VHH binders against Putative NADH dehydrogenase/NAD(P)H nitroreductase. Designs and how they scored, part 4

Target 1, 191 residues: Putative NADH dehydrogenase/NAD(P)H nitroreductase, of Methanothermobacter thermautotrophicus (o26223)
Amino acid sequence: MKLLWTSQHIKVTVHIDGKVSKMDVLEAIKTRRSIRKYQDREVPEELIDKILDAAMCGPSAVDERPWHFIVVRNREMLEKIPEVHPYGAMVKDAPVAIIVCCDSSLEKIPGFWVQDCSIASQNILLAAHSLGLGAVWTGVYPLEDRVEGIRRLFSIPEHVIPFSVIPLGYPAENPGTRDLFDPDRIHLEKW

## First folded at step 22 (VHH)

Design o6 (from j1 with S30D S56D)
Fold by ESMFold2, last read:
Structure o6 (fold): chain B 191 residues (1-191), chain A 122 residues (1-122)
Amino acid sequence: as target 1 above (191 residues)
Amino acid sequence: EVQLVESGGGVVQPGGSLRLSCAASGFTFDDYELFWYRQAAGIERELIASIYRGGDTYYVDSVKGRFTISRDNSENTMYLQMNSLRAEDTGLYYCAALPSETYNLNPKYDYWGQGTLVTVSS
């Protein structure tokens, strides 16, 4: 178990060339936006490695870590995603997409995998933003047609559930920060 | 209050053209993804064209090359230029707007207009 991915671990270590994000975490959370327009520029493998490392740092129910990630760079595959996800049209224009999946065979406590994969998905968005990239979470689960379409396209087995498709790239748009704080949503001591 | 109002529908011969408009009131398009849908009698609404905040456009195959979606955020209006119309294009046309920060672009949760009728007949 402990040495199953030794060669992959060594390879990841060799490809790591960045170090520490300089963006304050609160700033990253407040300034991250959904980006659907990307420059015609490749995203280095090293940045994807950093993003996936961050994705796996999230908590999960009883540390079950049910997530798996499919990294899609192949143009033909990216162009096919909109055929099964009609509201993911921008994915065909992205240099890369990450598909977040749940492997239900890794669940230790049934019924928490959606929270687990949501945490991983949000970490991908924040990490991408901190590295100067733009990304958007396009929902797959729980929409049955999207789930089955993505499963078929990527040969995902029955016990694995595609949760989200996250296209990303260097942003070609820059929307402003939103002010969404609503103190009426805050309740002291009780409702 | 929030409204979307479609206009520009009418009766036209096959091969003709129409230009549809979708105007927003009570909110602005600045931070929204915009869509046109078509509904023929007895059939579910079909997404036919999209235009995103950044200007990129997308079309289904049945209208590609014949229809052009555009937006003018300063006028808070979206358009659908429909050329080379066919009898199959007859239906009620709706516009929709969905906030850019949604992770679920799903028309059931969009702002919707009442629709504008397009009839293509000879």
Scores: ipSAE 0.608, ipTM 0.828, lowest interface PAE 1.7, mean pLDDT 87
Fold by OpenDDE, fold request of step 23:
Structure o6 (fold): chain B 191 residues (1-191), chain A 122 residues (1-122)
Amino acid sequence: as target 1 above (191 residues)
Amino acid sequence: EVQLVESGGGVVQPGGSLRLSCAASGFTFDDYELFWYRQAAGIERELIASIYRGGDTYYVDSVKGRFTISRDNSENTMYLQMNSLRAEDTGLYYCAALPSETYNLNPKYDYWGQGTLVTVSS
């Protein structure tokens, strides 16, 4: 049985009107793109709250939930982030950024916090997209210069590790969608 | 094979201008973030200019107002217009491309060309 995967062009109709278009989870996953260009438009606090709620809903090792989030709206601080994160230049043009951190003191089992914070970060991206926002994961950990730069800039204590910086805003680019399904990556029962 | 080829380097006097080109083959720039780097003798390679998929450009302070990065996706080529060149601009210039769908932008993972030499001397 040849599963004819009909490439349904999911037209993401971004309804610009204030109605938060409810995107289903599969649509969000399939249509999400990294967005590095934003409109000159503020993101309502309500949307950030929803995104943060989603960020905290993922699994973690033994449910340790070691994540913390710094919400940055201050223009001066947003403009300083690229100084320590040269590939985060778009952050200065974003209305808001979320810094995902790990509190190492909350780890129950050492070494799983990267997975935990990755899950949180991805949930932020998906939630943002589902709410009509664009976002991008700008990697901080494990690059020491970026980790220390962000730590210093935001006075993050030593036991807390900055993991990712995620600028968010209403998207000002449309990169389209990708079909990345590869049946050759699927193995049945054995390799 | 994925390749980037830089060109346009040369010897120029202070205050002069050069235009560098970087032509890509084996892939298209459409879903890539594009960068120019330079490396002076004995110094680590530094990022100097960026042009993102959405068209926004960014520059380090040392080249702001003098250099302009641009891209032509139809020709699969990026450019660096360099004006008001200074002695400190001397070095090997590299173009790089990184996939847009990445969470780890790092020069170690960039696609690099062979570089083109820019010499600013009186």
Scores: ipSAE 0.778, ipTM 0.892, lowest interface PAE 0.6, mean pLDDT 91
Fold by OpenDDE, fold request of step 23:
Structure o6 (fold): chain B 191 residues (1-191), chain A 122 residues (1-122)
Amino acid sequence: as target 1 above (191 residues)
Amino acid sequence: EVQLVESGGGVVQPGGSLRLSCAASGFTFDDYELFWYRQAAGIERELIASIYRGGDTYYVDSVKGRFTISRDNSENTMYLQMNSLRAEDTGLYYCAALPSETYNLNPKYDYWGQGTLVTVSS
């Protein structure tokens, strides 16, 4: 019995309703925290679309944009992620997770895809925060056991590298903000 | 200097109980995720319990229902209550603290203690 994996093409209809988040970019950056506890509340598809739109807006090496995104809402799949990601236990309690991947076939210059996917991942975190959601970047790459675990779990082809798993939800914790500005790390003209 | 000190290990009979403690110095648990690991002889160190900053706890199946991880941020100490101990629970137990705002939680970069030995034998 050939299990026909019907590739449900999730048509991300980006409803561009231009409601600019009231949170400015500096505020988002300064106040964002990793959130690992979520409310029992669904995240609207519209918000995920906005987050994914933001994820694709960052720069990449020679604008190669090698990233792909797997949006996971299936409860069974979310519950399986912690089995291959020991520090991703909160994923099973999240209403949704985004897996950021690199398609190596899209890489134009070797070795920059980590920066590319990092930028995409950070944009997801910032966008989520600006929209009133909590998120956390749970590292997958470069840990081989996690990479292969996620690959196997989601049937990710060999030329595609899972990079990060980002659970998202309405936050159920408030860790406050950090002030980590350090002028001693700033050098003028030379070291 | 960052330091974790595990204590509370010992020799117990099967079915017995122990309470492990891990006291931190040089930093505070306020913005850390906390974990207990164990390492049995000839086996790789394994994560067995987690307590996150938000208070949620997670356990591997082998200890679920028997072990309880907790934290006291005011005392800068984490605990592992171990009940219904089994021979297979024998090993060196480690506590770890991971920064909450890290994107790459990896044991290589964790704060570790020296461990405390738990021996379950008749």
Scores: ipSAE 0.774, ipTM 0.888, lowest interface PAE 0.6, mean pLDDT 91
Fold by OpenDDE, last read:
Structure o6 (fold): chain B 191 residues (1-191), chain A 122 residues (1-122)
Amino acid sequence: as target 1 above (191 residues)
Amino acid sequence: EVQLVESGGGVVQPGGSLRLSCAASGFTFDDYELFWYRQAAGIERELIASIYRGGDTYYVDSVKGRFTISRDNSENTMYLQMNSLRAEDTGLYYCAALPSETYNLNPKYDYWGQGTLVTVSS
């Protein structure tokens, strides 16, 4: 039985009226894209709070939850981030960025913090998208120059590792959605 | 096979202009972020210009106001217009295309062409 997956173009109807229509989780996952262009519009604090709440809801190794978040709105600081992160140029044009960090002192089991911070980062992206915002994960760890650059810029302690910088804003681009389902990557019972 | 081919380099006098091209094959630019790099003798390769999928452009200070990066997705080609060239602009110029849907915009060696040589001399 060939499941004809009819690509239903889920029209994300961005209702212009302030009511952010609640996107279901599967829709958010499927339709999310990295957004690097933003409107000249501020992001309400309420939305950032919701995003951060979502960021903290993911699993972590033995529930260690080693993550910290720096919320950056200061224009001068946003403009300095690209100086230490050359591929984060869009950060200077974003109204806000979230820096995801790992506090190594909170690790219960060593070596899982990358997964923990990755889950938090992905939840930020999904939550942002579900709320009608665009975001992109700009890689910091494990690139030493970026890690140390962000550390110095934000006076981050040595035991805390900057992991990702995620600019957010109302999207000013529409890249469309992708269908990435590959049945050849699915194995039943054995390889 | 993904391939990038740079062209348009040459010898030019200070104050002169060149237009570099980078033609891609094996993929389309539609979902890629595009970059120009240069490498001077004895110096590490440096990112000098970026054009993102949304059309925004970014430049390092040394080339700002003189260089213009652009893209033509229909032709799978990106360009670097270089005006007011200086001796310090001498080097091998490389283009790169990186997938937009990534959390690490780091060029790999396989994203590089052979480069095109720009020589600014009196």
Scores: ipSAE 0.766, ipTM 0.887, lowest interface PAE 0.6, mean pLDDT 91
Fold by OpenDDE, look of step 22:
Structure o6 (fold): chain B 191 residues (1-191), chain A 122 residues (1-122)
Amino acid sequence: as target 1 above (191 residues)
Amino acid sequence: EVQLVESGGGVVQPGGSLRLSCAASGFTFDDYELFWYRQAAGIERELIASIYRGGDTYYVDSVKGRFTISRDNSENTMYLQMNSLRAEDTGLYYCAALPSETYNLNPKYDYWGQGTLVTVSS
């Protein structure tokens, strides 16, 4: 079933603990954590739409926007992902996963697709978090075994490269936040 | 210095049990994903069990129902209880830990111990 996603500005009112989530971008960035444990709760389609909208809002090389997204809700398929991606074991317990892919035929400048898909993947993580969901980037590219495994599993064409698998769900863990600011990594004017 | 030390290996008869331990030093497991690997002679190292920060555990099919991975963050130690051991379980067992805040859980980037030898023989 090909989900036809139209880029609609969906106003999603997300209630977290009875309150509408109004997480600003800095809050989302600072408080986001990789989440690998999820509640037994479905993620509404409108939230996925919002997340995918965000995923497509990032910059790309010369605005090539080479990304494609596979939304996976089928339990059988989710359960098969760990067979080809053993470090993505949590995917089988997620209500949904997004596979970020690059269509190489859309690439205008060689080699920047990794940045493009990374930006899209990170936006997925941030958007998910801002919407009260937990997510984790499970790396696929550049590990050939994972790339080929996901390709076969989802019948992805040769010109399309699976980049990341991102399970999403309502979080069932609370790892807290990190403060990673390091002024020693900041150089003024020159190194 | 970050270090993992495996222990608990030994010689056991088929059907026997062993409990492996992996003690961490130089860092805490609190924000790490933990893994057990094994390597049989002439075979590539394989992931056999995982326990994630949230407590969820995962096993390869060959050890399901027989092996149990666990962690004790207070002791900064993870365990592998191995029951109903088989000859094919023979190998060097490694523990690994990766930071939870990563997008590339990969053995190449794991913190590894020296391994502990498990021999299942009659």
Scores: ipSAE 0.737, ipTM 0.875, lowest interface PAE 0.7, mean pLDDT 91
Fold by ESMFold2, fold request of step 23:
Structure o6 (fold): chain B 191 residues (1-191), chain A 122 residues (1-122)
Amino acid sequence: as target 1 above (191 residues)
Amino acid sequence: EVQLVESGGGVVQPGGSLRLSCAASGFTFDDYELFWYRQAAGIERELIASIYRGGDTYYVDSVKGRFTISRDNSENTMYLQMNSLRAEDTGLYYCAALPSETYNLNPKYDYWGQGTLVTVSS
């Protein structure tokens, strides 16, 4: 619904390199891995739009929807992230990163924004994976040095809290699926 | 029991070379991101080099071009080749391994071993 949309009805089938964009949701959840190595290949704006649409579909406390997203493609800015977050070194090699933020002026119930932004962040990871991209959530909040470093670098105002930095791109690694199901974590009726 | 053991430290002249090793026991490196740290006397540990599961490497500016991090998952060992050593490189060197599926690469929550001492003296 942005200004770039036309009222013309265009039906286009899009093929994504090596993957079909219509991945089953359970398959996406089970096969998503943290990807820190990316091809030297641009990510189309269309895919970023789809990912952010998915991010905003998550529930939030009293429907407060406190999230904002900064899309970073500028090479100089991506290269500066490791200066304020040394454990985010792989971000400089990503074609794009998404910074998930909380606007505290939108918070209606104190203290639930962390859950809200966590939901949005995980939706970004799943949506990226379903579209044939690899991504990783690099934690910012609640680590004070990372929060203030990212806020300063991207001119984020004081009432906005950077939560996560998510680099993404076409993956250049395939770590495979993990089998993590543990029936001992399931309690029927009571502990 | 999970352990990381650093080795290969010693006393060298400026301009010299050393190769540090970090051997793991009780787990394998295959799905881990690996790191080297340096701690000079009276200073906090600093991350100096990283090698990720996919083989990409990252360095701080002070060691870039002089140090090379590498890993051999079949030997369950990580290495730091240190060339063109300077007096400022003197310190204890530590390794760390963090699971790849963490959203918080912060090794402060890992076990720290004894480290291996590197002394560069003229």
Scores: ipSAE 0.608, ipTM 0.824, lowest interface PAE 1.6, mean pLDDT 87

